# VH-VL binders against Probable pyruvoyl-dependent arginine decarboxylase (pdaD): the designs that were tried, part 3

Target 1, 139 residues: Probable pyruvoyl-dependent arginine decarboxylase (pdaD), of Prosthecochloris aestuarii (b4s6j7)
Amino acid sequence: SIFPPQCERISVEEGLKSLSPGEITFAVMARNSTNEHGRLIASSIGVALPADESVYGYLSEHHPYGQTEEQSGEYAEDLAATMLATTLGIEFDPNKDWDEREGIYKMSGKIINSFNITQSAEGQNGLWTTVIACAVLLP

## First folded at step 1 (VH-VL)

Design Ra15 (framework fv_rolinsatamab)
Fold by ESMFold2-Fast, scan of step 1:
Structure Ra15 (fold): chain C 139 residues (1-139), chain A 128 residues (1-128), chain B 107 residues (1-107)
Amino acid sequence: as target 1 above (139 residues)
Amino acid sequence: EVQLVQSGAEVKKPGSSVKVSCKASGYTFTSYYMHWVRQAPGQGLEWIGIINPSGGSTNYNQKFKDRATLTVDKSTSTAYMELSSLRSEDTAVYYCARDRSYYDFWSGYTRYYGMDVWGQGTLVTVSS
Amino acid sequence: DIQMTQSPSSVSASVGDRVTITCKASQGISSYVAWYQQKPGKSPKLLIYAASSLQSGVPSRFSDSGSGTDFTLTISSLQPEDFATYFCQQYNSYPLTFGGGTKVEIK
């Protein structure tokens, strides 16, 4: 498998749970809606913390209309950094240094793989899209 | 100390090209966007374009898109602006300037903060 | 392109005066405006960015206001070191555009 043992492709439901106290698998479940301004993707995530098993829900939105290829690439990295910061109770503040995101990755260890899984589900307000990212917490 | 140091003044003939360098120090080069802006003698500021040093992607002012090329060399933390097919009206001081831009996760767009550190400028004179 | 129109183009003022520079965008730009100071022979210096945030080291006599299309930079009590040209800049949409500049001359 191309997936390391600590970063495995899982279902959306499984992705809402931590893999172990020192590991977190993030699952972003996005709802897609098409409008006159393009495709709107709203995403949410829940994870369990190592010392505090409370689940934190995180909501994000992505409006791909009008964005560049570079901004599309930056989206995935910013999503991972924001999810790590939010899950660990660290405020991600755009008024701080741009490279604060790099600090989050170093603190949490390397993100080895990110996966985009598009899955259609019947329900209200269109399609559901899942994005999975894996990270391991440093000591 | 955070600094941007640009190459020296150039005198060019109409129809030629010029390549200006901008060497960054004192910060993580790939964490900040780099703008290029020019100012003709006695005139205002005119935006040429922007580059993300991390990925090398660029956005240009349409006025310059056919003549300007922005590049970076990450190994030397240096940004470059090349302008071709020079005309006398291209005579100006050319500046590089960094921006603490960030990707706005909520909107999916890059947000700009403003150009907080500028190079000293490079005078390019185009005359026959 | 969004046109930024500055007024006045120049002003002569005495030390201690209140100076107001106006900048008008041809389209709505929310609050995405930055202000720069440039002294002769020098690079521009960022004064205010990101919706009224003062750049580190900028004196508190500098302030800005406005949203949408009308913006102002105010110097509450002009000092000799404030002799300079001031520019507004929108960063709401490409291409980024600057105002024409306002030259402040201290008598």
Scores: ipSAE 0.000, ipTM 0.513, lowest interface PAE 16.4, mean pLDDT 66

Design Ra2 (framework fv_rolinsatamab)
Fold by ESMFold2-Fast, scan of step 1:
Structure Ra2 (fold): chain C 139 residues (1-139), chain A 123 residues (1-123), chain B 107 residues (1-107)
Amino acid sequence: as target 1 above (139 residues)
Amino acid sequence: EVQLVQSGAEVKKPGSSVKVSCKASGYTFTSYYMHWVRQAPGQGLEWIGEINPSGGSTNYNQKFKDRATLTVDKSTSTAYMELSSLRSEDTAVYYCARSTIFGVVTYYGMDVWGQGTLVTVSS
Amino acid sequence: DIQMTQSPSSVSASVGDRVTITCKASQGISSYVAWYQQKPGKSPKLLIYAASSLQSGVPSRFSDSGSGTDFTLTISSLQPEDFATYFCQQYNSYPLTFGGGTKVEIK
């Protein structure tokens, strides 16, 4: 049984943790504030960024929404999914592939069967909430 | 004190539209989703849709998608539901209710509800 | 759409009784179910959300269990203020859907 993916909660400090062959987990920090929720601070796990590049710079080039000052929590999840898809060489459409209520990207016709984003209150520090993304890759 | 206060009862003719308001107070309006749910007299609850007040993004029950329009006015912390092409079957109490924003924090259910607005559609 | 079927539609009970309400989803919804209480003429009140988390101010006699498709709400020792209609609600998939309700009536 592959679905739903088994995800371990990992803080941003712990980095990548392999769950099993075909399963990938990474952590992102999403800003959670009074009028501004989704401000992604994330490391691309499995992708080395040049010393001169910021995560936002990288995502601005690879994410259709670009960099903005006001974000929602949904935007942070979309950016996390974009980083993971880019790392895996996969193209996706957030509007078509995202199931907002399940918190899952479903990649029909592709190797990735599902992409699940889990939130963790334990990583919260008043401004940021840890978001953990999991993907299940079928051979 | 966290509360949602809705506009008063409405009586409408078939084919017309109704717009119900829901004024939020006691919390940060843009930090929570606003849902709309209806209940016909003596019947169960039916979800119409949700709106994220921060960005204005919406999700609708397909049953209502062509007739319902959810909007917000952030300056007054007020949410609105407009339902067009009214039929007698639309006679119900309409509720607004808040929930946490999915995708940043865990969904915690609809923890605060308005008092309800009775909409009666005459035959 | 995911259909939520509640059983029973109504139950007659006495103060001190254990009351169990069941809710069955037509598709798997993991543990993404919330439970609400509604008294006549009042708005619904959230009781339980997110895998057995009691809403603030809700008595400990309320509990839930289940995963996948079968879920239960239990009131361990019914009190006079518990006579109401109870609804389950899934938030796994759009559209959000509610059960038909279970009316807990006094014997």
Scores: ipSAE 0.000, ipTM 0.509, lowest interface PAE 15.1, mean pLDDT 66

Design Ra23 (framework fv_rolinsatamab)
Fold by ESMFold2-Fast, scan of step 1:
Structure Ra23 (fold): chain C 139 residues (1-139), chain A 126 residues (1-126), chain B 107 residues (1-107)
Amino acid sequence: as target 1 above (139 residues)
Amino acid sequence: EVQLVQSGAEVKKPGSSVKVSCKASGYTFTSYYMHWVRQAPGQGLEWIGIINPSGGSTNYNQKFKDRATLTVDKSTSTAYMELSSLRSEDTAVYYCARDRGTYSGWYTRYSYFDYWGQGTLVTVSS
Amino acid sequence: DIQMTQSPSSVSASVGDRVTITCKASQGISSYVAWYQQKPGKSPKLLIYAASSLQSGVPSRFSDSGSGTDFTLTISSLQPEDFATYFCQQYNSYPLTFGGGTKVEIK
């Protein structure tokens, strides 16, 4: 796994089934679609996050089997990382937060507000790229 | 190599039920969703539903929701489709088919089918 | 439900002919269409997905064009093994739906 030990058993294949209620982890499914301004959008699914905690976030993108980054949406990973950072209340810069050696985004910050990330509505349009994100509470 | 091998043809009375099996080999069974599709003789294809073999979660075409039950047995890499309250209109070849594009869990987009079983003819006659 | 309408229902053609089959969706489906070939007594075989991607092992004489609601499968030079029924399928919305099929038969 490219994730730290706390996130090691998160399964792309099982998605949210691998998560326990209350675990600080979420999966983001990015549609191969854009909003009216031509920007890629994503539907979020996940768990409630506590306010006022400091976290270290990790994010990895998973394309549908046999699809390239171009076919799945070149910006799905950046979009999902931005959504994770926004949800956690921290800033994200893909040029600074990319860890070249491990091939993942690493970011840290303080959660500003409590959040409930809801499941994506069934039947939404578009091809889906699954992004797995894991947030670990900082000591 | 990927293979989906289905059970043999069945002849059923109206009002009975049928259970068709689909044994998968050549890939990780729990990594791909499985679809069920039927085709009446000389007619087009009709989607019945989908199952996630990892957790057993299902989603059905509303037309079949009250009669179709999709299940899996992970230990044998086998998917099953049971259809109850059979009518003459249910006479068709029933196929299992592997979803090409999914490695993700909950609420993954259903898509297109890269491998199909050979089909099982179910005949419903009085 | 999204209706997929194929035309023609059948076409008679000779080896070497260019064959075109059209598929129209009742609503916009972007590029979320796949095409299948089915020979008598056999299961369908995937030819094209995502409106433009040719499945591995499928000859380059098969191609698709179109987006939104109108799609066309083209066989640029029909071969003896291409006499079959062809189906389009949308995967933009649930339930998944198929066209009624087009039979390509020998003249």
Scores: ipSAE 0.000, ipTM 0.520, lowest interface PAE 13.5, mean pLDDT 72

Design Ra4 (framework fv_rolinsatamab)
Fold by ESMFold2-Fast, scan of step 1:
Structure Ra4 (fold): chain C 139 residues (1-139), chain A 126 residues (1-126), chain B 107 residues (1-107)
Amino acid sequence: as target 1 above (139 residues)
Amino acid sequence: EVQLVQSGAEVKKPGSSVKVSCKASGYTFTSYYMHWVRQAPGQGLEWIGIINPSGGSTNYNQKFKDRATLTVDKSTSTAYMELSSLRSEDTAVYYCARGSTYGSGTMVRGVYFDYWGQGTLVTVSS
Amino acid sequence: DIQMTQSPSSVSASVGDRVTITCKASQGISSYVAWYQQKPGKSPKLLIYAASSLQSGVPSRFSDSGSGTDFTLTISSLQPEDFATYFCQQYNSYPLTFGGGTKVEIK
């Protein structure tokens, strides 16, 4: 992509304020594990959506399979993780269904090109409370 | 080299509870989700729930939500499943299973199972 | 919940035979299906995930096909070590659900 990324670490409330009809904001955090020599040996991407019924309602409406709100949340997390894995250059299963990802790109009107993932303090239940959003607008 | 070793078989009375352990080795315990699945004798597989070992967050199959409790002990790399109010229909082999990763091993999806424990038979006697 | 209907429940086969096992989801699951092999007294072993991705160490005689609601596991030339029960699993939505299993038994 040509446009520079707009990357901000924001609260969930701030992320919700930036949403317009048809726009989806995702929070992604990387968890890194190292061996006894300090080398990275494993990473995971933690995906969090705003816990807002309106966001889940929107995703339910646009899910290809007519899933419930709970299932649509899982679908959105799966697609956000997939989009971000490809954006970060993380290898991903080539047999994964790519068509579902297209729905999110279309609905959001944005391409998530890259972002800096910073370790954040987890909530009491291990949930991330910070939204990191990086998007490059299609020309 | 990845291993999940479960506690031994148990015989329980109806109405009691059982707590099964699953000790992980050969990988970073907090980097992979842990699932629990059961199989009644001669029957199919049934998903109980998932736990994130890093933060302890859980998600349960609604069928088990009122009776199952998933926990972890990070210091010993051990996951636990407790099932309360046991009935004869809970007689089954209970498995812990690691949520798989794909691609370069950097992304964790955690929804299919690349390694399984050997299983723990729980018998609920009348 | 998404129901996974697996057929047949059992099949009798000889070494060298081609065996096909089918799995039908009650709603669309794209390619989010995994297949497992379970031998008597043992835990299940992952064979295939994301429709056609073979798990490391799984022989090439195992293959998968299908998308949406209809999926098939094929063993192109059955070997003695392949006599086992096979399960499909969807991971498109929670709760995760499995097919009822297909027992591949010796003639």
Scores: ipSAE 0.000, ipTM 0.510, lowest interface PAE 15.8, mean pLDDT 66

Design Ra6 (framework fv_rolinsatamab)
Fold by ESMFold2-Fast, scan of step 1:
Structure Ra6 (fold): chain C 139 residues (1-139), chain A 124 residues (1-124), chain B 107 residues (1-107)
Amino acid sequence: as target 1 above (139 residues)
Amino acid sequence: EVQLVQSGAEVKKPGSSVKVSCKASGYTFTSYYMHWVRQAPGQGLEWIGIINPSGGSTNYNQKFKDRATLTVDKSTSTAYMELSSLRSEDTAVYYCARGKYDYVWGSYRYFDYWGQGTLVTVSS
Amino acid sequence: DIQMTQSPSSVSASVGDRVTITCKASQGISSYVAWYQQKPGKSPKLLIYAASSLQSGVPSRFSDSGSGTDFTLTISSLQPEDFATYFCQQYNSYPLTFGGGTKVEIK
């Protein structure tokens, strides 16, 4: 499963309602996020659901012609993890927090996060990717 | 002032591995991408891969995908390139190079600052 | 992969000469090309990016032209410090690729 059960309560479609593939929109980003050129599209990290402490983050970025879905997805996942950790006030170290077995960042054991990547069709000047990140607090 | 300082020259036997370091200073390490490029003696430049120091995500030239591993240590602002299963054809100067950040799209994919280079010689 | 074909491989020139170096991409790269200068025993240095933007501190005698597949680097009046090898690089798509280099030698 790409999401923990708690994260499945908020659909990908509901998370994408405020994002328009193909538009460059400035949204809330981590203060120290690694922006390529300030043209990253992100939504705030989600909705805290009272019963399960889950939160969601969204990120969309335009990539120029020639990018594969895999290449653009790798970049977006990395940035979404950084954004999620910063928004939650959690220290994030990719050299320590990456769990090779599960393919996720555990962020010093305080959260479990996972990703769902939505790709849009190739536009006139490249490929759009949307990444949805979900975290379950107190794993 | 931005500086990228690489580890010293290495002589390796065929079949072994090498790990080259690149210590960054003079800028926020996690705000720029790091690339690795090699140049065989008297030859042109060949791109190996890119790493995002913030999250650790990598992207490799398919030619090197099965042998190259790019990593970073954020605490020391150091990037590493490990190349395994060395052959004589891997003899080259290996460079780390910073992906330029600017408001020009794709700026992380050209290189504004380069390390001094590390000569890796593979011989029996 | 996008192949970058650079010509000539070498050119002999005198101070004050106009030097042109050509770079051809095997497919369209829009304006996503960068140019580098490399002196013997030294790392490459960025000269131009986005096929029109001069890197800060680079003299105005360096310019480029072209879009799509055909690009040209021009040095309008060659100076002694310009004797070096020049490389083009496409950054439109992965893997990033370079031209074979052009050595500008003193005549």
Scores: ipSAE 0.000, ipTM 0.507, lowest interface PAE 18.5, mean pLDDT 69

Design Ra8 (framework fv_rolinsatamab)
Fold by ESMFold2-Fast, scan of step 1:
Structure Ra8 (fold): chain C 139 residues (1-139), chain A 126 residues (1-126), chain B 107 residues (1-107)
Amino acid sequence: as target 1 above (139 residues)
Amino acid sequence: EVQLVQSGAEVKKPGSSVKVSCKASGYTFTSYYMHWVRQAPGQGLEWIGIINPSGGSTNYNQKFKDRATLTVDKSTSTAYMELSSLRSEDTAVYYCARDTRVTSGYFYTGVPFDYWGQGTLVTVSS
Amino acid sequence: DIQMTQSPSSVSASVGDRVTITCKASQGISSYVAWYQQKPGKSPKLLIYAASSLQSGVPSRFSDSGSGTDFTLTISSLQPEDFATYFCQQYNSYPLTFGGGTKVEIK
């Protein structure tokens, strides 16, 4: 018994504020994960990525549902969750409301696997780092 | 068996410093974050800060940032909290507590304090 | 800072009673709340975290509910060993903050 993968996004402007414990967890994953891991997982499930593109950059340009940064982020979360579910052989419905899931799933438990996607962008007072982090929890 | 064993009670004069130790056993010391919390007699809990034992990185509550120093000694699996410029208001029981988040980069949903030390009473009086 | 307002400050109860303790955050903290039990002269003990995850070894009579800003700890049938002070804590943002505590006293 395994919960479906859960994905969350966080963006921080470096040097301007302290990360909360929740935000720090995702940021720690970002420091220890690279786009290379995302590319390898995408390749393993048949998603083709151009050799010189980051996973997040590619998804921002090739989103099926949206045109805004927020909509592109939602697509990237869905893809990341689908990739993780596929590599683990877990059934996953990316269209199910996360708000409904939150009332059912435990937010803690044994982490079986994780995956994240990172992107950095220049801001007025430093670099923004966006992390999309996914985890699989035991019930 | 996970254990956090703290140093003994201390009585200090105003203006001095105190250094409390917390010796960890029963787990890989560098794999978990360590927090420090205090509790004044008959009062609630107050967070001081957090340290990553693997790299030594810290984050402090602003109230303590200019007086508290968190360090670790990996060779002895011991964490330290030093508080300087002591005042009578610093009289409290000081606790170390382990965070379940893994420092190696694996993701946990995170709980701040799964195991606690027994506490160290620091009394500040003239 | 996120303020955690805990109520009541004390409650008198008998063995077998249902005890309810509430905790309100001054801003949204999602499910990042933990509950601790502290007995006189002892360190706090983690009971529940991430709104509904029981720590290993904690009896099933302890449960919690809530999300966002309003949270509740329930002891369904109070036992002699449950007379203690209970604290809620948010770990959504720094600095980590605790509720003022609820003392569960024998009637």
Scores: ipSAE 0.000, ipTM 0.512, lowest interface PAE 14.5, mean pLDDT 68

Design Rb1 (framework fv_rolinsatamab)
Fold by ESMFold2-Fast, scan of step 1:
Structure Rb1 (fold): chain C 139 residues (1-139), chain A 125 residues (1-125), chain B 107 residues (1-107)
Amino acid sequence: as target 1 above (139 residues)
Amino acid sequence: EVQLVQSGAEVKKPGSSVKVSCKASGGTFSSYAMHWVRQAPGQGLEWIGGIIPIFGTANYNQKFKDRATLTVDKSTSTAYMELSSLRSEDTAVYYCARGRTYDFWSGYSTYFDYWGQGTLVTVSS
Amino acid sequence: DIQMTQSPSSVSASVGDRVTITCKASQGISSYVAWYQQKPGKSPKLLIYAASSLQSGVPSRFSDSGSGTDFTLTISSLQPEDFATYFCQQYNSYPLTFGGGTKVEIK
């Protein structure tokens, strides 16, 4: 599993269930409706804070001319890390706190690891990419 | 328990701007989208826009012709709505409301589970 | 924009009556509709979301039925505290839009 043990119970099925009405654990919502060519796209971002205090980001995008799965995964990882840092009251800047050599975030004496699971499927409005990223604060 | 407490009533002149605050307590402030909805006297509800505190990213109803600006101060768990170039037709009660759920597939899912008490803004001419 | 049309605009009813309020969307919104109750001088209060899910703490006499374009809020046995204006809201697409409201007056 790409996810560390702290995140191993976060599956696509379980993550998508967390977005269901009536049992809301996700915390942030965004929508983008236009791409650089002026064509309507649908994109959305969600993060959840479950009882285990892990934070994961969800990204669903309609990609007629847009992002790759890799780019969506990177964005979701930044989102999850930002949400975890915010929840913990840690000042965080993805651009400054990313350690390219080790592939992790380092800040305020803490280490935030982020991981993602990305899958794409053809949907009603074209290709949709589902990304679930988990960030954990290492001791 | 989540509660949203808004700033007090204001009287403004046409052409001026107003900034209404909404302080959240309980729950995680940065975790939920904060939306603004207005209601003119005796009229229905009209959505102005919403902001995601963690990113400062806002989405607006275009009917406000770029007059609305949504911001947050995460250190005080407070959301703000500023409306500029006020007209008498902007006289209304302005509510902040917490966006609750996200339907992963639609990307449009927002209903409001908690509302502030409302702020009456009167634009006199 | 998706227009939400409510009917009736007002209704006068007695305690114990069954009250029905209809909300029609100008295009399909699946089940992405919520209902709010607003008492005079107060903020709206969420009653129902996702067309059929009752918000915690809301009495079971409130229910919604429908999908697609036609939705109905039903109060099975009207109580004195149900005097209020009721609004539907779609959240299928932006901008978010509300119905015009239905005023329920208890005789």
Scores: ipSAE 0.006, ipTM 0.534, lowest interface PAE 10.7, mean pLDDT 69

Design Rb11 (framework fv_rolinsatamab)
Fold by ESMFold2-Fast, scan of step 1:
Structure Rb11 (fold): chain C 139 residues (1-139), chain A 123 residues (1-123), chain B 107 residues (1-107)
Amino acid sequence: as target 1 above (139 residues)
Amino acid sequence: EVQLVQSGAEVKKPGSSVKVSCKASGGTFSSYAMHWVRQAPGQGLEWIGGIIPIFGTANYNQKFKDRATLTVDKSTSTAYMELSSLRSEDTAVYYCARVRYYDSSGYRYFDYWGQGTLVTVSS
Amino acid sequence: DIQMTQSPSSVSASVGDRVTITCKASQGISSYVAWYQQKPGKSPKLLIYAASSLQSGVPSRFSDSGSGTDFTLTISSLQPEDFATYFCQQYNSYPLTFGGGTKVEIK
């Protein structure tokens, strides 16, 4: 398979059909989860690149030890998604295009069927949030 | 296949810094994470951190965050780990290791490893 | 941090023996465990990931069983090339952590 397991649940055909050739499309899938390792925040970012490029990236944020999301001022996923969108020159409004609990949200009007989610926590007073970017090859 | 080639052994004084390189050949370097793991004499493996070349974003083990810096040069497919304020207990073999796969379940294991770089810290 | 406790620290064995190595996580890690083999003077080599998936090219005499907090690496019939140190690693959460290692030595 040409896709790493981080795109494992997206069919190649479905993913490619969601994008226009040459288009850079950004979409966010968000969900909240909690496990015995502490609070986990999960989000995924999909980026589509031209057919002769591929990128499978991760974006991680760390709240300084002893700080919570509230004390850091912004959610790590919102910050990560906003920073990536800003870097790519893509419009993103985390208050309107992001819902941590409901699944896939789109930018630029396209829906990408699924993305990988990374979730990690180092303990109650130290927080790591990892966002997986799943790149889809364009036709 | 992907091959990771690290820089040569270093001998450093306490309080100095060391910068180890890891050059990848073959495969799609920028599409995967590069991690650093050390092994002190007579001890086990200890994770330092990882960096995603496509974003330049790094994750650190809190033990090393205040003195470790991970960087990449995508044009040469080379990852770097710099460790500052060296102490004698930093004497170890330092490995770069690639995360080949990552999926929604969070698989972060290493199937390609560099040959290791011995860093000796002594006065 | 998730502590990985590995036992025994060393085992003496003969070719053809069955060798078992255990690894316990201080918290639940589902199946997010990998096992590595390290020969003297060499880098670690991946043997098993996801607690039961054998890496391509690794002999079938290596297997792992377990989930949650308890994991066991088994070498069903030890071969000369298997004398090495073995490490487990959890990758359920950061920081990534390793077991202390088990050295498999010739009797």
Scores: ipSAE 0.000, ipTM 0.508, lowest interface PAE 15.1, mean pLDDT 64

Design Rb12 (framework fv_rolinsatamab)
Fold by ESMFold2-Fast, scan of step 1:
Structure Rb12 (fold): chain C 139 residues (1-139), chain A 120 residues (1-120), chain B 107 residues (1-107)
Amino acid sequence: as target 1 above (139 residues)
Amino acid sequence: EVQLVQSGAEVKKPGSSVKVSCKASGGTFSSYAMHWVRQAPGQGLEWIGEIIPIFGTANYNQKFKDRATLTVDKSTSTAYMELSSLRSEDTAVYYCARGRYSSSWYFDYWGQGTLVTVSS
Amino acid sequence: DIQMTQSPSSVSASVGDRVTITCKASQGISSYVAWYQQKPGKSPKLLIYAASSLQSGVPSRFSDSGSGTDFTLTISSLQPEDFATYFCQQYNSYPLTFGGGTKVEIK
């Protein structure tokens, strides 16, 4: 996907420190978690809306073994778009809102970018996908 | 508005394979996983596995891992379950069911079911 | 595997009765439980998820309570259309597992 200049990539650690938990709940797993059930821990996530009208969010999901980096990327983009749509209170449809020409999601005129970081696999049960999402809000 | 439509009933011989289809309409395809669940006569529900359409990757109940193959055709929004080495104990109604892969593994929509009868 | 044990296997009841169905998980599943209704010849229908969230379109007479390992589905005032088999399902971990079902039948 393509990133607008306002959505330059940031580190996972820096991004996580910039967010405050909100009242919107996502299936999020803390890094280095020892969840013995293999389930995502539901968590509230908040987003900061900077003065320049961009918004950043973070989401992590645990996936079974065997997922490729490419497959994780596709999953992460759907998660990022869903997270931002939910946080902004708008409906999102990955099949309808994907713009084939630009390779990005456009929801109600908003541009959503994401990138993924896959965590190390943990035994037979494990691949973590951490998503950093950024949206450029239209005026 | 979402609907899952399955293929028709099948009668199979022991040792053969069966392939059941499930066509989704009326909603998004890529945000959901398609699950397969069976119900033998007089028994409860048994989870076979899931496939995530945007990846084509599948997760299986270990009980079925060596015999079940889950696939998807994204261009037609159709999921498939193939079960090989059929035994009479595989006689059951097979359901496809939709669940969100990102936040939950409960099923908000179900297909109508496909009866697979295995007899000699 | 997490085993889900439902009781009773069947219950005879009359219209207007309060019906309770219990589901016990063999290990903690937090609130990751869903309940389904199945009528003869039909697919299961989602009633409740996350141990307390009522699916849209489901009548308010259906409710759930419990957490951890013990969960109860309650039908506060049984209606004619409620005679069916009910299943619980855990979605805390793979493989996904269902209870054995409870048939609610006419007394």
Scores: ipSAE 0.006, ipTM 0.523, lowest interface PAE 12.9, mean pLDDT 68

